VHH binders against q9lmt1. Designs and how they scored, part 42

Target 1, 351 residues: q9lmt1
Amino acid sequence: MLEKESDLTAMEKPNNKHAADSFSSEDLVSPVKKAKKSEEVSGGGEAVAAVGNREAEEDKPSFVSEEKKEFLVEADVAEDKGARHTMEDVWVVLPDASLDFPGTLRCAHFAIYDGHGGRLAAEFAKKHLHLNVLSAGLPRELLDVKVAKKAILEGFRKTDELLLQKSVSGGWQDGATAVCVWILDQKVFVANIGDAKAVLARSSTTNELGNHTEAGNPLKAIVLTREHKAIYPQERSRIQKSGGVISSNGRLQGRLEVSRAFGDRHFKKFGVSATPDIHAFELTERENFMILGCDGLWEVFGPSDAVGFVQKLLKEGLHVSTVSRRLVKEAVKERRCKDNCTAIVIVFKRV
Key: E = the ipSAE of ESMFold2; O = the ipSAE of OpenDDE; V2 = 0.75 times the mean of E and O plus 0.25 times the DockQ between their complexes.

## First folded at step 12 (VHH; framework vhh_7ocj_1)

Design u8 (at its last look DockQ between E and O 0.37; V2 from the best seeds 0.00; counts 0 for: pae O 6.6 > 2)
Fold by OpenDDE, look of step 12:
Structure u8 (fold): chain B 351 residues (1-351), chain A 123 residues (1-123)
Amino acid sequence: as target 1 above (351 residues)
Amino acid sequence: QVQLVESGGGLVQAGGSLRLSCAASGFTFSRYAMGWYRQAPGKQRELVAAIYSKGSTRYGDFVKGRFTISRGNAKNTVYLQMNSLSVEDTAVYYCAAETEKEVGDWYYTEDYWGQGTQVTVSS
């Protein structure tokens, strides 16, 4: 029953005006001092030091022919929509990415784009990212790691800019995570936004004798990507500084789990970024293969587990196409991945 | 420091049940996959069960629905319920965590193992 009314008290808006102090521009010019001058002296002494014919041992330049360790790259992809109604993943497999931009450096490109809220952002990134990275000046004649990283950053920026324009004009709001690889001769660049991952399988020991001891040493799994989730401390801080709120469920504005993505135009103002992390390394005989995967793959595979799975199949002599298909099949059918599942397996073979 | 402490092992009769527990500390438990492995005398260590961060599970082929892995994130504990035990299940059972560490500009997987708990199934 009881009605109680209690009071609306209107506490006041204090106005504090504090002042704009104008600290001044002073020009301090100070001076050119000219200092001088002097001269002199002469002296001539002749000493005829004996020309000892030290036979210049011709240090034959040991042309250590840097045997350009040529690496063959074999790669394939598999995908499965899993338990989802639609497939929002898209991928790129370009073992020779040199067609549009010729150069002396071999270029390969691999990518997975995991779409959310639709497929349009992922499809747009697939069409434009590589071209934008090339156009931004990805090296093709002389490898410069800094130039390459700059080109990748600019390519991501340009792609997101164009994607957002297309999103507005098209009336869609899709976003996409990405994991991208560029191989320039023996240099590998891995770029990611979101929670797609790249995992490198590396041998622990260089046997001095160059014999790939085929059998026994477990490959080490190395994650070459950082996940960009809103709940992670650095990303959380960045998002909060941008005015975004992370809900108790770990989602930006209660909706988006990732803190970096292409698209997501409504979340850009809350600190969603398309700026990738970029890792670069050089291929050696220790690098066996790389696995690119969407979040669906990595939900049901750990890095070491995925490396062990792929290593086993490769040791059985299976082609990379079969390995990629079995990896995705294991994820979806045996491990019951509930999401879209896409994987690219990239095998590095020494020639 | 990462620590994994197994408990719940012991002697059980064939057809019996055990529940193993692994208390984890020293890392963000909810982020990483946890697993149980076993090693019988003269055999290789083999996967019994794994549970991923999002709750997906994997089992060894010998499990055949007899065992269930679960995780209690609030207690940083992974569990293995083992039912219908047989003499062939006699082994040291190890808790494992697949973690990550940053070293310079690289991220490495780092596997941590418990000391193991003996499970003995008598006929």
Scores: ipSAE 0.016, ipTM 0.421, lowest interface PAE 6.6, mean pLDDT 84
Fold by ESMFold2, look of step 12:
Structure u8 (fold): chain B 351 residues (1-351), chain A 123 residues (1-123)
Amino acid sequence: as target 1 above (351 residues)
Amino acid sequence: QVQLVESGGGLVQAGGSLRLSCAASGFTFSRYAMGWYRQAPGKQRELVAAIYSKGSTRYGDFVKGRFTISRGNAKNTVYLQMNSLSVEDTAVYYCAAETEKEVGDWYYTEDYWGQGTQVTVSS
């Protein structure tokens, strides 16, 4: 059975006119093309004087991943063990994720790895996945969505391959789920294996003839990831063809809840895969922020509840660092989440 | 189409009990969280209780242990047991669900509400 948490806090009574199963076409359109500016050199010499003029280029901000001012990306993470004595969640927050692969495209990377059976697989993924994606050819000069997706896919494959070798030599059986984001200039790539979730907060409008549009104060929560559990038909089919048994409680061989993960060495022969779902979208004025979270967050927050919580705090002027901490504190202290709880909030600011 | 049908509301004396039920159809009930909200005239709608697919529960601060939410996945029904009622609990109580609809690569959240059931507590 598929397990989803949804937010029911602060819900409005549905209108009869909007109870239909309809979708706005604007939610599916591509954003504006990436703009590139040519630099104008004021001279060929190495002058000491710094007298500016109106044609001088915009002053660069003092942050790493924001080379162009069309969109600024700010993000932070918070974590809490919850009621457990161990912490098996691992995270990555890299607003500039270029490492030793410089290029003209902005590159940011964010990830949560939810370890199970130990922390070793999650730690391996933190250390190796992004580097393997870069080495597999993640675009750094010219944006190409197909090339980026291929690099991400290959990065996951190589990371799991190397992880399994280390798992053999180290004698451990750890596994980890992943929810990952790459931002290349104005394109966002989301990749996942397992049951961690990424949620996008997006402005909405009704542009239909005869509709009266209120100001788009409430943001729409959009889930960008599909959970990978043995219950899903595609996942079940792969597992059963490999000889795996899915119990009535939805667990592979009575043990593993997720159908995709890094590691889990002994389950790989039963169809556990590290092949991610990968999706991409262009940033526009409508995308306000994203929330990445492991299962612990989503056990006590529905997607709309979490978006509303974060939106309220951002409207009050709170910095993303405070917002992420308050989200996790609410989950653990007020809502009594028992599992590890980790969340990354990623805010998109138009300039 | 999604339908949520409440029942069990009515008139009760202060200190009494009521049990609300909400029959759900048109979606995979066991996959999604369910909730109860209430609204008195001139007041904002407020959360009474939520129950998530794995059984975790959440209550509004005013509940103070008096109400219990539960779900029967085999019957596609969510329940609210309300004890120790006071006149301040008088309101219309709404059953709610938030589901997902896939369009392209995205899963849009959609919220659904019942018509509401009146709960009136007399002194």
Scores: ipSAE 0.463, ipTM 0.770, lowest interface PAE 2.1, mean pLDDT 81
ESMFold2 (binder alone), look of step 12: mean pLDDT 82; pTM 0.833

## First folded at step 13 (VHH; framework vhh_7ocj_1)

Design v1 (at its last look DockQ between E and O 0.24; V2 from the best seeds 0.00; counts 0 for: pae E 8.5 > 2)
Fold by OpenDDE, look of step 13:
Structure v1 (fold): chain B 351 residues (1-351), chain A 125 residues (1-125)
Amino acid sequence: as target 1 above (351 residues)
Amino acid sequence: QVQLVESGGGLVQAGGSLRLSCAASGSTFSSYAMGWYRQAPGKQRELVAAIYSKGSTRYGDFVKGRFTISRGNAKNTVYLQMNSLSVEDTAVYYCAAEVEVEDSETGYYYTEYYWGQGTQVTVSS
């Protein structure tokens, strides 16, 4: 049945206009001046006084040899495909990553690449990224943070460029997220694209420990990476400016969750980038260890939870290889991670 | 500062049910996980259930399918439905959250645990 109606209403107006104003001007100029001269002269007096040869005891500068607090770096990896049919994660553990680029600076490299839609992009990144970073001028003799960051940025760019070329010729459609660490002497560089994470376990300064219970000095879990997801405001804006659409499920074109990755050839035109975020910090006695993990690890661990888990095992005197295996086993078997799970544990020991 | 407020505890008979609620408050609350722990007299605090940011859940071994953790429609709420309660489930139940915090000095983010005051659950025979 039918009906009908109706109407209402129009509400109004208002205009308001105002106004322009102008404020102006002024010039001011001035001036020059010059001059003068004068001379004078004089006089002479002799006084001969005695050359007391105070042998200045040369205060031998106590070369406080800055004992270069050398840090030993121990690292290992574990992986498990979890409930997935295939393993799309790829990792790199290179305590000595100098390769054909020798230098006086220690160079270690650690990375996890989490492949999506396959593992070809991840495998390609594993093969090429570090070499491209080295070739881009990663410092080997003199540590310069700006030079190192520039080399990492260029290495990522060059790796993605080459990957995209291979993707065209090979018909690849997959992509990979990345979390990467370079240790140059005592400087740590962390670079990421996508949603793989690096977490640093740092000791709190004695003053913050006021109220926490008898359990050993709680390590602060510092997240050194930011996730790059299409739904995040900055990434969303960039994607939308490139003509990409984010679906209600938070995926670019209804397919891709991350906004930065290697590969993803079809999504590059929609603003998917391989430009990493890069953080750098100095190793001190406060830096205990780092955990690199794929998104699968961080699905079932919070940063502090993971740090607490690893700290407990390290306090038991377990080797880093056992710690990494137990972390991944906990994630997959006990916490029922449904995805591929890869973790790298990097322990910093003061020598 | 983040605050966690528990509710829904109380006295229940064996075989009964309770629903615990936890509400997190704070201007910048972003949690990696929220969960429930319990502590019985003379025992250590133990995990009852946790829910992670991506929706993954975990339970203590004693739960055996009796309890279910869920998120509320409001951001920063968690529920624990407890069914088939036994005398052994008598404890103080604590809400916990692992929360991201910005370090104002360094601009880094770190996580820390926040705890509720706890709610008493008593199961009578």
Scores: ipSAE 0.812, ipTM 0.928, lowest interface PAE 0.6, mean pLDDT 88
Fold by ESMFold2, look of step 13:
Structure v1 (fold): chain B 351 residues (1-351), chain A 125 residues (1-125)
Amino acid sequence: as target 1 above (351 residues)
Amino acid sequence: QVQLVESGGGLVQAGGSLRLSCAASGSTFSSYAMGWYRQAPGKQRELVAAIYSKGSTRYGDFVKGRFTISRGNAKNTVYLQMNSLSVEDTAVYYCAAEVEVEDSETGYYYTEYYWGQGTQVTVSS
């Protein structure tokens, strides 16, 4: 550590404009090295006739390899208006999100909807999105990643469709961004529209070579979401092909900064979409917790900074409810966040 | 990968000023979160100042309004203006960058940290 990197010719990367707003000092004494991580699924050879999880752990032939571990999921939310007079953030915390769709797969759901132009779109999404995802066929018995992603996509489409109908009849133009999590058994799905963000705290391997290092429990912040703003190339292209104009201030029609949202009825004809990005990963022993936050949180916390803050409090033995409250309190009181600030902390504990 | 080069350190009298600079190599500097840390002998490295990609700033409690972080995106450079220096500000000052990198195979973004070699700031009484 503490030395300049050599010049590398392989530093050419695609445009990436999000998730660079943090520093943490708790876990960085190792030499700097780029780490690539591919998402992987454990045991890709499941059979269609696979029996669900039973209480007994019986012996099986050696040609069948299973390595899944039971996880407890603990989560809580905190919110604060910040310096604004209105609260337009809305949230969902459902550790059991089965509703009227029972099944053997665990189903948990967490979401933050950041409303703009009013809270009506965010409230509509809170009421309808998860139900629409379940109704679209979110797996409840046999996990199928493609089916789950398709159900989430259709849920977003249906929710926006119904919201826009209500927006027309009610004469309002409210919009909302979303960052959503579904946990099906041991698989986590993250979906987003807009600029709210989901961050995963993941353990890394220890360095056992060379000099002494004190990185006994380094957690890396992995940003699972991509921001959707009108100025970003992919989003800009869609908007312009739909006849939208991105002004010199970077806003669609001079007004809307985000390029994806529920609602924003007037802007849908200009390429604003409710189509989410969706990512999935399997829980292993390395995934420690997630932080979901609106843009207000991330204005004053970078991803690594937030992960370090949360990790410190969890190591002190604080419950997730206290951790989420302290995270939002730090953002608003100490770091002077001016925007609405909402955060959900989701902790994964192995049993 | 990103390379960070600090400059502007040196010896200064108490009550004086210094300006530190950190030049960053690599593309997309405007998306980096940039910061200055310091480490005195026998102490842990501590945050002095950070500036986020959206322009928000943070300062360590000991700064008490004396330092200002800024960024020149056209020059890929972050600055730390240090005023009213005291002996307690003597330390090695490190530039740091938090860079989000897309994994080309999965599309996930992960955080990479880059540190400069540090520049010595010594405040004499």
Scores: ipSAE 0.012, ipTM 0.528, lowest interface PAE 8.5, mean pLDDT 79
ESMFold2 (binder alone), look of step 13: mean pLDDT 80; pTM 0.790

Design v2 (at its last look DockQ between E and O 0.19; V2 from the best seeds 0.00; counts 0 for: pae E 8.5 > 2, placed apart)
Fold by OpenDDE, look of step 13:
Structure v2 (fold): chain B 351 residues (1-351), chain A 125 residues (1-125)
Amino acid sequence: as target 1 above (351 residues)
Amino acid sequence: QVQLVESGGGLVQAGGSLRLSCAASGSTFSSYAMGWYRQAPGKQRELVAAIYSKGSTRYGDFVKGRFTISRGNAKNTVYLQMNSLSVEDTAVYYCAAEVETEDSETGFWYTEYYWGQGTQVTVSS
């Protein structure tokens, strides 16, 4: 049945215009000038006496050879397939990663690749990434942070390019996340794509934690990587700009959770990238160790929890190989990680 | 600064139930994990239950399915439902959170543990 009605209204308003102006100009100019010359004057010869130059024995600056405080790097890896049928994680532990590119700079390389939808992309990255980074001009004689970062970026780009070509010819549909470390002399470079993480255990400066908790000086667990997930604002914007759709479960096209990975050939057109974030820091006495882990490790460990766990075992005098094995065993058996679990522990020892 | 406030502790008879609640306060609270620990007189602090950011849970071996940890609708709340309580469950229960904080020195993020003041749980025979 009924009915009603009403109306209202339009309001208008208005115009305004203005205007102006102009200003100008000026020029100016010039000048040149010249020349002058002169003069000679000659004067005389007085024979002032041979004051004996006491050769000040130049105190040869004692080159205190800055004893290059050499850091020893010890690293090992552990892996467990967990409750999964297959292991899709692959790893690299190269304390000497110079290969066919010799140089005076120490070069170590560590990486975890977490495969999804298969292992082929992860295995390909393992085989090619470091070589591509070296070939791109990773410093071997003179450390330059900008040159190193550029080489890492180009290595990632080239690796993904070659992987995508191989994926077309091979019919591959899988992808891989990555967390990678390069140690050049005392400079550490961390690069990641996806949700694999690197955590640095750093000693706090004595002054801030006045609370003498009886437990030894707690190491700060610094997360050196940012996750690349499709739901994160910057990544989401990039994916959407590329025409990708993020489902209610946070997955690109309802399938892929990460926004950056090697491979994932079908998702590249939707803005999936293999461009890593790269961070660099100098090794000091404050750097105790690093933990690289896949997403499975970090599902059941927080960064500080993992650092505390590793620190305890290292204080017991356990070798890094035992520490890495116990970390993964704790994750899988005690904390019931349901996914593949891989961890690399890198210990920095001052000599 | 992050603060954790526990509630729901008290006196209960053996076989009874309690529900503990923990609320985290702070301007930028992002946690990797929240959980509950307990400390009985003369014993070490032990894990009761934890819940991680991805929703995985962990329980102490003594729990044996009696307790359930859950998150509230707010990311900064955690509950511990405790059923079938025994005299051996008598302890101070502490809420804990592993929280992400920006490192002013490096510009990176680090995580640290925050603890509540604890709530007494007493189970009578």
Scores: ipSAE 0.703, ipTM 0.888, lowest interface PAE 0.8, mean pLDDT 87
Fold by ESMFold2, look of step 13:
Structure v2 (fold): chain B 351 residues (1-351), chain A 125 residues (1-125)
Amino acid sequence: as target 1 above (351 residues)
Amino acid sequence: QVQLVESGGGLVQAGGSLRLSCAASGSTFSSYAMGWYRQAPGKQRELVAAIYSKGSTRYGDFVKGRFTISRGNAKNTVYLQMNSLSVEDTAVYYCAAEVETEDSETGFWYTEYYWGQGTQVTVSS
């Protein structure tokens, strides 16, 4: 299930994936903006939501759950260096993430940290983020969404603060993006900084789709994360007010494409932030699985393409460990992804 | 909402070539993943080629190097160059777009798939 994480190739020259996304290279395809915005009715009273009246009502455990859903969470990871000399992606798969903070709430944690300029920031985040989130008060007995979000936010802040101190004393400038998931009981929290992505595979309903009454539950791909790039208005404003310059190639100071990351010590003064977007939603019978992936995966898989690939393998009865390995193998060997490629598949099963 | 219009289909002799075009309407073509699918009578729709927003491409196994997908972002158009056609390539060819749509209520993104009406390709012996 759990892959050994240690890298024994110390003293190798660090390969920076952002440097390989080349200061001097032009992308023949320039997908720098989001698709058309639309408002869509989810219907049926079941929807993916991060904030709102539904979450407030779901965060009031004044009664023990009227009808407890028995879900198992099964997850596994796969990784591949691609064409790079080094692997700068780091991951966490903890189906039981209680550590020294036991409680009645289920606690699971999954994360991908995409390192750049070396592995040190990603390794630090792997070692410290979840513990810092727990220590900041992540709920373990009575779920409170606002308290959970505050703990996650404080965990990111503390982790980056400590990481930057280590970066100064060690004289390094590594950085890392993050896509993180916490599952507390039946509530899922997704937090991200940078350009790694989380995708949810959700069954359609008659209210949401209207068709396919004979086809059962076709899966829809829902992107749970928003990329943080220097050219986006909110991110650009913060950077420019801090004195940062966004070059014609869309990079901060001509070098850093992402606007949020752990580390990147010299860019913090120019508005690079470790403050995450945080969203939450309730697990129901409609949520089938999630895919977390670094930029390398999503360069060669669209969200619906990846969901379809994973769904097919799960329908064939393959275990999540095999599914994750085949997803990464397809990305690297068949679709010729040249960057580091890491994916976590998280499956929700009812029992 | 995205609308896709295919053109360039028709009758061609075996061994010949044909170039399909798909014009996309909507606000942001360069961010779409675009593809071509085909459906022969009595068969399921199958992937012919895809081109992702960053330029990576993918082809169905049956293509065997004969077809090339490309995109002209300035013209909001995706192309399929089909060479060395055989009678087995006879089908209706559909343009498709994979578009991320932001849900204003949640802030998450939905992936939506849009289809053209199709263009007939007929390969004669």
Scores: ipSAE 0.012, ipTM 0.488, lowest interface PAE 8.5, mean pLDDT 78
ESMFold2 (binder alone), look of step 13: mean pLDDT 80; pTM 0.795

Design v3 (at its last look DockQ between E and O 0.33; V2 from the best seeds 0.00; counts 0 for: pae E 7.3 > 2)
Fold by OpenDDE, look of step 13:
Structure v3 (fold): chain B 351 residues (1-351), chain A 125 residues (1-125)
Amino acid sequence: as target 1 above (351 residues)
Amino acid sequence: QVQLVESGGGLVQAGGSLRLSCAASGSTFSSYAMSWYRQAPGKQRELVAAIYSKGSTRYGDFVKGRFTISRGNAKNTVYLQMNSLSVEDTAVYYCAAEVEVEDSETGFYYTEYYWGQGTQVTVSS
């Protein structure tokens, strides 16, 4: 049946205009001058005596050769496919990564690539990333942190560009996350895309290395990487600005969880990026070891938990190869990681 | 500062059940894992159960399917359902969380463990 009604209204308002102004000008100028000359005066020659300046033997500063506190780097890797049908993780362990780019700076490279939707992108990154970083001008003689970061950024960019070209021609649809380390002399660079992580075990004080009594202060587990997931505010904003939709399960277009990766050709238009975060730090006596891990490792280990596990095994005098194997075995067999699990343990020893 | 508060402990008969609760408080609580530990008199502290950020769980070997760790609707709450309790399960039960903390000196993040005060569980014969 009923009924009603009404109206209301349109209001208008208004205009306003103004205004102009102008101001101007000025100029000026010049001047030049001049020259003057002169004079000679000659005066006399008094033969003041040759006071034998005893050359103070300048105490040659004993260049205490700062004994370049050389750090030995020992590293190894372990992997397990877990409950998955295939292994989509790939890794790089290069204690000498100079390749065809020799130099006076130590160059070590370590990486884990976690493939999703296949292994091709991860394998491509493994093959090309380090070479592209070297080719982009990674320092080999003189350490420059800005130059190194620029080379890493360009290496990632170039690797993804080439991968995307190959993915078109090859019909690839997979992608890969990455955690990468470069050690240039005593400077460590960590770069990541996606949700692979690097954790540094650091002593709180230099003196604490000696008196690790059983009750000694645990090593601090420093997370050197930030995850890049589509649900995180900054990444979400970037993805949405690119026209991507994040589903209720936190996935881009209902499919991809990470917001940064190599490859993922179909998701690049929605703002998936291969631009890494990069951190750098100096190796000191406080740096004990690093753990690189895929998302599978970090599903069943916290950073401090993993550091404590590795620290215990290293204190037992186990070789890094045994430590990495036990870490992955613990993750897969004891903690029931269901995904691919890869870990690199990097130990820093002062010489 | 992160605080963990346990509840639900008490006296129970053998074969009985208890449900422990732990609530984490703090302005920036992000945990990699929440865990239950126990310590019996004269024994070392041992892991009972852990739940990780992605929902994976692990249990101590003595649990044998009797206990279940779960998260509450709030990310900062964890439960331990304990069934088929025995006299050997008598202990102080502690909640723990591995939490990310910003290092004000370096601008990096590190993780540390926070512990509750514990709750007594006593199983009578």
Scores: ipSAE 0.789, ipTM 0.916, lowest interface PAE 0.6, mean pLDDT 88
Fold by ESMFold2, look of step 13:
Structure v3 (fold): chain B 351 residues (1-351), chain A 125 residues (1-125)
Amino acid sequence: as target 1 above (351 residues)
Amino acid sequence: QVQLVESGGGLVQAGGSLRLSCAASGSTFSSYAMSWYRQAPGKQRELVAAIYSKGSTRYGDFVKGRFTISRGNAKNTVYLQMNSLSVEDTAVYYCAAEVEVEDSETGFYYTEYYWGQGTQVTVSS
């Protein structure tokens, strides 16, 4: 049962589980995952997100939000297993993410969860995080940045707490990183745990023309997230203080490269945290689009490189569905990314 | 601020070889994504090769195995070995670096793409 969620309070939408809830694999994914043929995650009051099925090509953008705002949000996702034996990335695309929490503020939500050791933690986060954030008081009537950040923080903490309970009862140790976006009215909130990245494409105020062409490349790539890896000083300090060992390959206990994630039950006692970094910014005419990607994308694309790739396709008039698909295809087929690769492109159109 | 200085361009006969070098300033070179681009008169700039911090490489389709990008992190230098050159390879070749920079005042990270001034490669028949 590996499905996307959109309304955890009203509907549960379990789908067929991939044939193996236990795995035998020699790929580069951590071997900590236990074999669990029928284990599933469920909160009972799960909301159903937009179905994660890839849409067939169509002439209209997917996931269009029809809000009375100065801009329209159009977004789509693409994914590819790459060279891995399994697909452990999970995603959410909700241009209208109000669920059972109506209000006057536009609410949109997008996320990528990069699972490791299995996809059970990523699927749990998909089913529960956004609902937990809403339930923790994400503003729906009057925008309040501090309240929104507090709700997001509480949502992450509750989601991991509940996930760890399920992990204990189910006997699994899956984990997942997250990069998440909420759009409330014209304010964008970005939250992350782990090594996935969110990048914003924003117009320059000066139209700088580099030394290479007269036309230049006017969009700047702004990286909105900080990676959480076990080898980075603050993260390493927390891990080592808790008794964890960072091996010569940079992995905690020889196995876990990230220092923050949902799940990873065995590693929580060694300082692995689900506490996110949270950043916010205002949408203006300068913000053109965002790219969310798992670490597989960013291994073969620099942020400016990815922004340039997407900008070129958008200038050619291509819809976001085609743009996201071509971005992932370029990463996997042309640039030979070996890892799971998932990207969400979020376009801000002025109407 | 990153400065990129290309060298190794010049005139070469068809079938010959050239090795381009790009020296980069800065203390964090090993984290840069480095690349070479070229632009012939009347044509759009196009990617020749890229090398990422972990050593992954990418080549433009026209390279067809003739060129090799490499980096010497201790020397803050990226190289492009160009073999089996033809007149179609005549262009100005540019070195580029992608760098993430934090603005401590705002807390945002922005990316800068730095370019060298270019070095002319001319292939005669």
Scores: ipSAE 0.020, ipTM 0.505, lowest interface PAE 7.3, mean pLDDT 79
ESMFold2 (binder alone), look of step 13: mean pLDDT 80; pTM 0.781

